# Ledger of designs, part 6: VH-VL binders against f9vpa4r286to426

Target 1, 141 residues: f9vpa4r286to426
Amino acid sequence: VIEEIKNAERVIVIGAGTSYHAGLYFSIELNRLGINSLPVIASEYYNVRSKKGDLVFAISQSGETIDVLQGIRMMRNSGAKIISLTNVIESAIARESDYKIYMRAGPEIGVAATKTFTTQLASILFILSVLKKENLKKMEK

## First folded at step 23 (VH-VL)

Design v7
Fold by OpenDDE, last read:
Structure v7 (fold): chain C 141 residues (1-141), chain A 123 residues (1-123), chain B 110 residues (1-110)
Amino acid sequence: as target 1 above (141 residues)
Amino acid sequence: QLQLQESGPGLVKPSETLTLTCTVSGGSISSGSYYWVWIRQPPGKGLEWIGSIYYSGSTYYNPSLKSRVTVSVDTSKNQFSLKLNSVAATDTALYYCARGYQYDEYRPWFDYWGQGTLVTVSS
Amino acid sequence: QSALTQPASVSGSPGQSITISCTGTSSDVGGSNYVSWYQQHPGKAPELMIYEVSNRPSGVSDRFSGSKSGNTASLTISGLQAEDEADYYCSSYTSSNTWVFGGGTKLTVL
C-alpha cells in the first residue's frame, strides 16, 4: 500500500458523505507530503479522467456505495490501481480493489457517522505517519 | 410506488430446497442505494432475518442459516431470490422480502415489505 | 443469533401511554443507533414505525416515539388507540454486520 502511494503519479481519493471528507483530509495531507493527490466526491466520479499510473484510494464505510464502486471500476478500466478503505470486509468495493484495508470500526453508533469517520481518520493518519517515516529515511540515504 | 411480492411454492418436503422469488416493481433492483432482504416468521412467532443482498451481489446471511441459505439477484427480471437447502419443519414460516436503504452508511431498517408468502415444510 | 429481549405482552387502556422495551447487548442495541421498530397487525406485513432509535417515517403517527439508553431501546405509544393493538418488533444492526430482531411484544388495548 505504501509503495503504491509513493510510486503513484497521482493519488485519487474518492468517497461519499463523511467518507469524502475523510478523503479530503487525506488528499490534503498527501499533497503536503509532495504526493500529487486529488480528492473526488463520489457522486462526481465521472468528471475524473484517470490513467495508468494513477492510484485510487477509495473510502467507503459500507463498501457498497454505488458511486464509489462505479468510480473505481471506471478508473480501473483506465489502468489505475485501487486501494480501498472499508468498514465491511469482503464488500463489493473491497473485493474489487487491488489492496484492501479494513478500518474495523464496527457498527456506526452516531447518526453523523462519527465512529466510522474517526476510524477513517485514524487509518489515514497511520498511513500518513508511515509515509512520513519513509520519506525521512529516503532523505537520510 | 415501490412494491415487493414474494412468490414460490407454498409446500416443500423435508430435506428439499425451498426457493422463493421476490419481484420488485415500481423501482429498479439494481439501484445502488438499496439492499434487499429476506425475513421469515414462523407461525405465531417472531421475525428472523435470513439474509441480505446488495445491488452489487454482495450477500450477508444469518449465521444460523448461512450454511443453507443462498440469496441471489436477477437484475434482468428485477427480482431477487432465496434458496434454503435441507429444509425441516422448523423452516415453516411466512417469508417476507423487504428493502433497505444504504449509501456509504448503513441503514439497517426496512421501509418496504412484501405481503409475505407462507411456506410449509411437510411430508 | 440471539433475539433481542422484549416483553411478551403489554396492555393499556385507550388514551394511556405504554412503553415497550427492547434489550440487547453492546454488540447490537448498545453498539449502534440503528434500532428500528415495526408494527404488525394480524395477517399483515410488518410496518416500519421507528428508525434510528427515534425517527418516524413519513405517515407514522407522532404518538409513536423511540428512545435508547445503554443496551435498551424503548418504543412509547402515547394516546393509545384501539388500532394500536398489534405485535411490535424491535430490530438492530449488529457488530457482526447482521440484523437481529426482538422476540416481539403483543400489545393489547383494553
Scores: ipSAE 0.098, ipTM 0.729, lowest interface PAE 1.9, mean pLDDT 91
Fold by OpenDDE, last read:
Structure v7 (fold): chain C 141 residues (1-141), chain A 123 residues (1-123), chain B 110 residues (1-110)
Amino acid sequence: as target 1 above (141 residues)
Amino acid sequence: QLQLQESGPGLVKPSETLTLTCTVSGGSISSGSYYWVWIRQPPGKGLEWIGSIYYSGSTYYNPSLKSRVTVSVDTSKNQFSLKLNSVAATDTALYYCARGYQYDEYRPWFDYWGQGTLVTVSS
Amino acid sequence: QSALTQPASVSGSPGQSITISCTGTSSDVGGSNYVSWYQQHPGKAPELMIYEVSNRPSGVSDRFSGSKSGNTASLTISGLQAEDEADYYCSSYTSSNTWVFGGGTKLTVL
């Protein structure tokens, strides 16, 4: 996962609702690390033109969000690799991803999806921490 | 105008498999942010969720029935089905199919229902 | 997975206001606003009356309202009418990623 993110020409972060907001944060932080990233609201996936070399980071609580699923399918067809962050194990989005990350937050039953959002951020922050460490290693060389 | 209609045998013998089909009209079963649900109601009793199937084919079952239940979808026929194995008298109920809504978050309400079909388990 | 707790029956006269309670746990009713209510007339399929505790679907009378406090959700029917006589069921999403229903309440209009 980390290597894919590091080597990607662009990281497209896609999500819906609360997951989209988590994706916004992730995208911003990636750009801060010098990783070209584009946040995409799932309902507008068709406005994004992806290509080989792109990496799609899909965030979905249910893993069944239609726009996210359709988005990753479209982007995959263009040659992009797919990393997913989902809460539901073996969900559709997870199954169709090259790399699967699970939040393991338990079922989300809140309207505001605060539990899921928090877990999403935790996962994202962990990924970011690893990326930062890798950057530090490069600086030491 | 979305419509759901249950169909299947009204009588099943104990230990046999109950099979029901829900035909969806007025909308595609494979489109949108919906999931399709089976719910039953024993005579004179309350409602019980059986299982759900999403447009992707992902299934979720009531833990109490999980070992005996299979829900499937046939997009070509715009139908989804229920199979309940090893039925007993306690499985006698009015069986409903319904539609639920989901978009990243789950939505536990069902906005469209079939009229239900009575299935009696008897020798 | 046990059903949510509802009173077996409630009654009221035309024009009155009645309330039906639905009591669960912190793992269902108390854990979220994902509570819905259904009306079921004899021999008919259930009809969604309230979703997300207090929202009404299009076409549902504004005489129906919902609320929640703690682990108890409530359905209130104001200006009771004869046609309101039916069974009412609450439902909730659970922390186990399942759906549960209440035992149902029979409403009689006197």
Scores: ipSAE 0.274, ipTM 0.787, lowest interface PAE 1.5, mean pLDDT 92
Fold by OpenDDE, fold request of step 24:
Structure v7 (fold): chain C 141 residues (1-141), chain A 123 residues (1-123), chain B 110 residues (1-110)
Amino acid sequence: as target 1 above (141 residues)
Amino acid sequence: QLQLQESGPGLVKPSETLTLTCTVSGGSISSGSYYWVWIRQPPGKGLEWIGSIYYSGSTYYNPSLKSRVTVSVDTSKNQFSLKLNSVAATDTALYYCARGYQYDEYRPWFDYWGQGTLVTVSS
Amino acid sequence: QSALTQPASVSGSPGQSITISCTGTSSDVGGSNYVSWYQQHPGKAPELMIYEVSNRPSGVSDRFSGSKSGNTASLTISGLQAEDEADYYCSSYTSSNTWVFGGGTKLTVL
C-alpha cells in the first residue's frame, strides 16, 4: 500500500459524505508531503479522468456506496490501481480493490458516522506516519 | 411510482425449498443507493428480518436463518429472490419484500413494501 | 437475534395521546439514531411512519412523533383517531450487521 502511494503519479481520494471529508484530509496531507493528490466527492466521480499511473484510494464505511463503486470501476478500467478503506469486510468495494484495508470499527450505527470517521482518520494517520518516515530516510541518505 | 410484488408458490412441503421472487417496477434495482430486503411475518406474529441484498450482490442474513437462506439479485429482470431450504411448519408466514436506503451509512428503514405473499408449509 | 422490546398492547381514547416504547441495547437502539417505526393495519403491509427516531416521511400525519432516550425509543401518537388502531413495530440496525424489529404493539382505540 505504501509503495503504491509513493509510486503513484497521482492519488485520487474518493469518498461520499463523512468518508469524503476523511478523504479530503488525506488528500491535503498527501499534497503536503509532495504527493500529487486529488480529492473527489463520489457523487462527481464522472468528472474525473484517470489513467494508468493513477492510484485510487477509495474510502467507504459500508463498502457498498454506489457512486464510489462506479467511480472505482471507471477508474480501474482506465488502468488505475485501487486501494480501499472500508469498514465492512468483503464488501463490494473491497472485493473490487487491488488492496484492501479494513478500519475494523465494527458496524457503524452513528447518524454522523462518528465511529467510522474516527477510525478512518486513524487509518489515514497511520499511513501518513509511515510515509513521513520513508521521507525522513531519504533525507538521511 | 415504485412497486414491489412478491411471487412464488403458496404451499411448500416440509424439508423442501421455498423460493420467492420480488419484482420491482417503476424503478431500477440498480438505481441509486438502495438495498433490498426480505421480511416475514408468521400468522399472528411479529416481523422478522430474513436477509438483505445490495445491487452489487452483497448479502446479509439473519443469523438464525443464515444456514438455510440465500438471497440473490437479477438486475436484468429487475428482480431479487429468496430461497429458504429445509422448510418446516415454523417457516409458515407472510413474506414481504421491501426497499431500504443506504449511502455509505446504513439506514435501517424500509420505505417501500410489497403486499406480501403467504407461504404455508404443510405436508 | 433478540427482538426489541415493545409492550404487547396499549390503549387510548379518541383525542388522547399515547406512547409506545421500544427498548433495545447499546448495540442497536442505544447506539444510533437509526430507529424506525411502522404501522400495520390488519391484512395490510407495514407502512413507514417514522425514521431516524423522529423524522416523518411525506404523507405521514404530524400526529405521529418519535423520540429516544438511552436504549429506549418512543413513538407518540397524539389526538388518537379510530384509524390509528393497528400494530406498531420499531426497527433498528444492530452492531452485528443485522436488522432487528420490535415484537410489535397492538394499539386499541377505545
Scores: ipSAE 0.275, ipTM 0.781, lowest interface PAE 1.3, mean pLDDT 92
Fold by ESMFold2, last read:
Structure v7 (fold): chain C 141 residues (1-141), chain A 123 residues (1-123), chain B 110 residues (1-110)
Amino acid sequence: as target 1 above (141 residues)
Amino acid sequence: QLQLQESGPGLVKPSETLTLTCTVSGGSISSGSYYWVWIRQPPGKGLEWIGSIYYSGSTYYNPSLKSRVTVSVDTSKNQFSLKLNSVAATDTALYYCARGYQYDEYRPWFDYWGQGTLVTVSS
Amino acid sequence: QSALTQPASVSGSPGQSITISCTGTSSDVGGSNYVSWYQQHPGKAPELMIYEVSNRPSGVSDRFSGSKSGNTASLTISGLQAEDEADYYCSSYTSSNTWVFGGGTKLTVL
């Protein structure tokens, strides 16, 4: 997943409601790392024209958020690859994604009895920390 | 305003298939903002979640019933249905349909319920 | 799957406070904040009283309050009134888009 993010021409981050705000933060931090990124409110997916080379990062707790699902379908039809961040295996969004990240995975990032926004942010912070480590390694050369 | 109404046979023979339909009025089952749910209540017992269907077509089932249950949607009739195979006396219950919300916030609780329909499994 | 554990019955006098417990496991009540409470009067469908452990829907009296500690959720009804006599059910979402319910508690107002 890290290599796909690093090599994408653009990372489109799509979410609804509070997931959009988590995605906005992710997109801002990606741009600070030199990774071209566009945050998208899921209900406005029809305003975004995607192409081959784009990577879509979709955020949905249930994996069933309709505007996210519709956005992914449109963008995949235009050649983009899809990464999903969800809590539910075999959900529609997870099934229709090329790569899948589940919030409940692993004891280090495990989530119990916490709100959706904080668990989404924790997952995003972990991804960002890995990306930051990769950038520091390249600067050492 | 929004109303959910269960319908189907009140009596089903053992080993046969129970089919129930929930008719939605005052709203659209085609709305992507909601998911649709079947719940039952055996006489004198508590509630049991049976299964749910989302606008995507995704279905989720109680593991104890998963091998026997199917939930489906008929958008042209504004209805969703429960099919429970190979029924036994233990399937006698009040059956409810219900609605959950999923648009900008996933709400894993049920805000609208039908009146319930009693299904008795007996020969 | 498994029902959440509630007392079979609870009673109280008008004006008192009463608490109904709902005990599950770390995979349901202990594993999320998606615990809900439903009130069911005889011959009626259940009605949502509490969601997300402690939140009240619009129109639900502030006499109803909820809390959770570990694997046990609680519904507290203060200022008990005759109309509160009903069956009460807790439910928990399991984060796999599945639900478990409690066996129900009959509240009698003496």
Scores: ipSAE 0.329, ipTM 0.744, lowest interface PAE 4.0, mean pLDDT 85
Fold by OpenDDE, fold request of step 24:
Structure v7 (fold): chain C 141 residues (1-141), chain A 123 residues (1-123), chain B 110 residues (1-110)
Amino acid sequence: as target 1 above (141 residues)
Amino acid sequence: QLQLQESGPGLVKPSETLTLTCTVSGGSISSGSYYWVWIRQPPGKGLEWIGSIYYSGSTYYNPSLKSRVTVSVDTSKNQFSLKLNSVAATDTALYYCARGYQYDEYRPWFDYWGQGTLVTVSS
Amino acid sequence: QSALTQPASVSGSPGQSITISCTGTSSDVGGSNYVSWYQQHPGKAPELMIYEVSNRPSGVSDRFSGSKSGNTASLTISGLQAEDEADYYCSSYTSSNTWVFGGGTKLTVL
């Protein structure tokens, strides 16, 4: 997962609702690390033109978000690789991904999806921490 | 008006495969707002969830039956099916197909049910 | 997968209020508000009576209400009528991304 992110020409982070906001944060942090990233709201996936070399990072609690699923299918057809972050294991989005990351958040109770958002951020922050460490190692060489 | 109807053999021999089909009318299986489920009820017993399927083909199975169960969907026929392998007497039950609600996540309530079809496992 | 725990039977007289409990764990009933209740008359398919703990589908009598506290959900039927005699099942989503039913409760109207 880390190597894919590092080697991608562009990281497209796609999600809906709360997941989009988590993705927005992720995209911002990736750009701060010098990794070209584009946040995409799932409902507008059709406005994105992907190509081979792109990496799609799909965030969906259910793993069945229609717009996200349609988005990754379109982008995959263009040659993009797909990493998914989902709560539901073996969901449609997860099964159609090259790499699968599971949140392990359990059921969401609130409409505001605070639990989901927090677990998404935790996963994202972990990924970011690893990326930062890798960058530091490069600087030391 | 949405209607679900189960169809298949009412009698299956032990060790054979049970195959059922649910035909949906009055609505499309391809709707992203719903998912489709199989539920069974042994005579005089309670309800047991068997498996769920989304129009995309994504499936979820009862862990106790996962190794023997396959659920599939045919959007062109507006049908979804159940296959249960290696049946035994304990698989004798009334089998229901039903519709579940899916928004941004699966919702564990079923608002439309078929009338059910009895499947008896007997030699 | 273990079923949710319901009393085997409950009874009441016409006009009374009865409550059926559904006890699970923090991984199902206690872990979400995705608790539903079904009514099943003999020889009929189950009918959805309550969803998301306390919501009624259109067409369901307001005599049916639902609540939840901790790992226990409850179905209350007020103004009990003869037609309410049936089996009642609770259901919940689980942290393992599965669906689970209660064992069912037989309601007898005396």
Scores: ipSAE 0.040, ipTM 0.671, lowest interface PAE 2.5, mean pLDDT 91

Design v7
Fold by ESMFold2, fold request of step 24:
Structure v7 (fold): chain C 141 residues (1-141), chain A 123 residues (1-123), chain B 110 residues (1-110)
Amino acid sequence: as target 1 above (141 residues)
Amino acid sequence: QLQLQESGPGLVKPSETLTLTCTVSGGSISSGSYYWVWIRQPPGKGLEWIGSIYYSGSTYYNPSLKSRVTVSVDTSKNQFSLKLNSVAATDTALYYCARGYQYDEYRPWFDYWGQGTLVTVSS
Amino acid sequence: QSALTQPASVSGSPGQSITISCTGTSSDVGGSNYVSWYQQHPGKAPELMIYEVSNRPSGVSDRFSGSKSGNTASLTISGLQAEDEADYYCSSYTSSNTWVFGGGTKLTVL
């Protein structure tokens, strides 16, 4: 999945509610790493026209968020590839994605955030850390 | 105004299949905004979630019932249904249909409930 | 099968406060803030009283409040009134698109 992110012409990050906020963070950090990224509120998916070369990173804990599902369907039909970050194997969003990342839930961390949001962030931070290491390797040459 | 109404047999013999239907009025079952659920309550006991169906067609079931349960939608009748096979006395309960919201945010609680229909499993 | 644990009954006098506990596991109550409470009067369908641990739907009295710590959620009813006499159920979403309910608590108002 890392190579798909590195090679994408644009990474469109789509989510609803809490997942949108995680996606916004991811998109901001991708842009800081020099990877072109656009965060999208799932309910506004119709305002974004995707194309071949785009990579869509879809975030949905349940894998059934309708706006995310409709968004990835539209963008896949326009030639984009889909990566999903979900917690449910065989959910609709996972089934309709080219690449699948599954979150693993753990104990709730106080009242400040749900475990789902924390695992989304942890998955995103891991991806970002790998991308940062690859960037450092390139500069060492 | 939205209403959910359960219907089906009041009496089912052991080992047979129970089929219940929930009719939706004042709203569309084909809407992508909602998911639809079945919940039961044995007499004098607590509530048990049975299963759910989402707009995508995805279904999710209580693990204790998963081998025996099917939830489906009939859009032409604005209905969704529960099939529970191989029933036993322990399946005697008041059966409710209910609604959850999924359109612009995920809301994993049930905001509208039917009146419930009693199903007795007896020889 | 693995139901959330609630006390079977509680009682209180008009004007008093009572608390109903709901204990689960890290896979349900401890796994998210999607804990809800339902009130069920005899012969009626359940009604949503609390969602997301502590939020009230429109029309629910502010005498009803909710909280959570670890694997235990709590419903508190202040200023008990006769109409509060009912069965109360907690529920939790498990993050696997499944739900679990508590066994229910009968509240008796003197």
Scores: ipSAE 0.333, ipTM 0.731, lowest interface PAE 3.7, mean pLDDT 84
Fold by ESMFold2, last read:
Structure v7 (fold): chain C 141 residues (1-141), chain A 123 residues (1-123), chain B 110 residues (1-110)
Amino acid sequence: as target 1 above (141 residues)
Amino acid sequence: QLQLQESGPGLVKPSETLTLTCTVSGGSISSGSYYWVWIRQPPGKGLEWIGSIYYSGSTYYNPSLKSRVTVSVDTSKNQFSLKLNSVAATDTALYYCARGYQYDEYRPWFDYWGQGTLVTVSS
Amino acid sequence: QSALTQPASVSGSPGQSITISCTGTSSDVGGSNYVSWYQQHPGKAPELMIYEVSNRPSGVSDRFSGSKSGNTASLTISGLQAEDEADYYCSSYTSSNTWVFGGGTKLTVL
């Protein structure tokens, strides 16, 4: 997943409600790291033209948020790859994603499903910390 | 005014298949903002979640019932249905349909319930 | 996953406060804010009284309050009234879009 983020022409981050705000933070931090990113409110997915080379980072706790699902379907049909961040194995959004991140360690059910901003942010912060570590290694050369 | 109404047989023989239908009025079952749920209550006992269906067609089931249960939607009739195979006396219960909300915030609780329909499993 | 544990019954006199407990695990009650309480009068469908541990829907009296600590959620009813006599169920959302209910608590007023 890290390599996909680093190699994408643009990272489109899509979510609804609280997930959108977590995605906005992620998109801002990606831009600070030099990774082109665009945050998208899920209900306005139709205003975003996607293309091959785009990576879509979809955030949905349930994995069933309809505007997120419709958005990733449209963008995948235009050639984008999809990463999902969900709390539900085998949800519609997870099933229709190329890469899947679940908000817990490992594939087992263990982290309680919550709509709190903190759980989504923890996953995002972990991804950002790995990206920052790889940047520092490149700078050391 | 949203209304949910269960319908189906009151008596089912053991090993047969129970089919129940929930008719939605005052709202649309094909709205992507909601998910639809079956819950049951054996006589004199507590509530048990059976299963749910989302707009995507995704279904989720209580693990204790998963091998025997199917939930489906008929948008042309504004209905969703429960199919429970191979029933036994322990499946005797009041069966409720209910609704949850999932669009701009995920709400994993049920804000509207039907009146319930009693199903008795007896030879 | 097993049902949530509630006392079978509680009782109180008019004007008193009572508390109903709901004990689960770290994977449901202890791990999320998705704990709800339902009131059920005889012959009627359950009605949502508390969502997200402590929030009340519009129209629910502020005599009803909720809290949790660890794996145990609590419903507190202050200023008991005769119409509060009913069955009460807790519910927790679990991972994988599934739900578990408590076995129910019969509240008897006086």
Scores: ipSAE 0.285, ipTM 0.721, lowest interface PAE 4.5, mean pLDDT 84

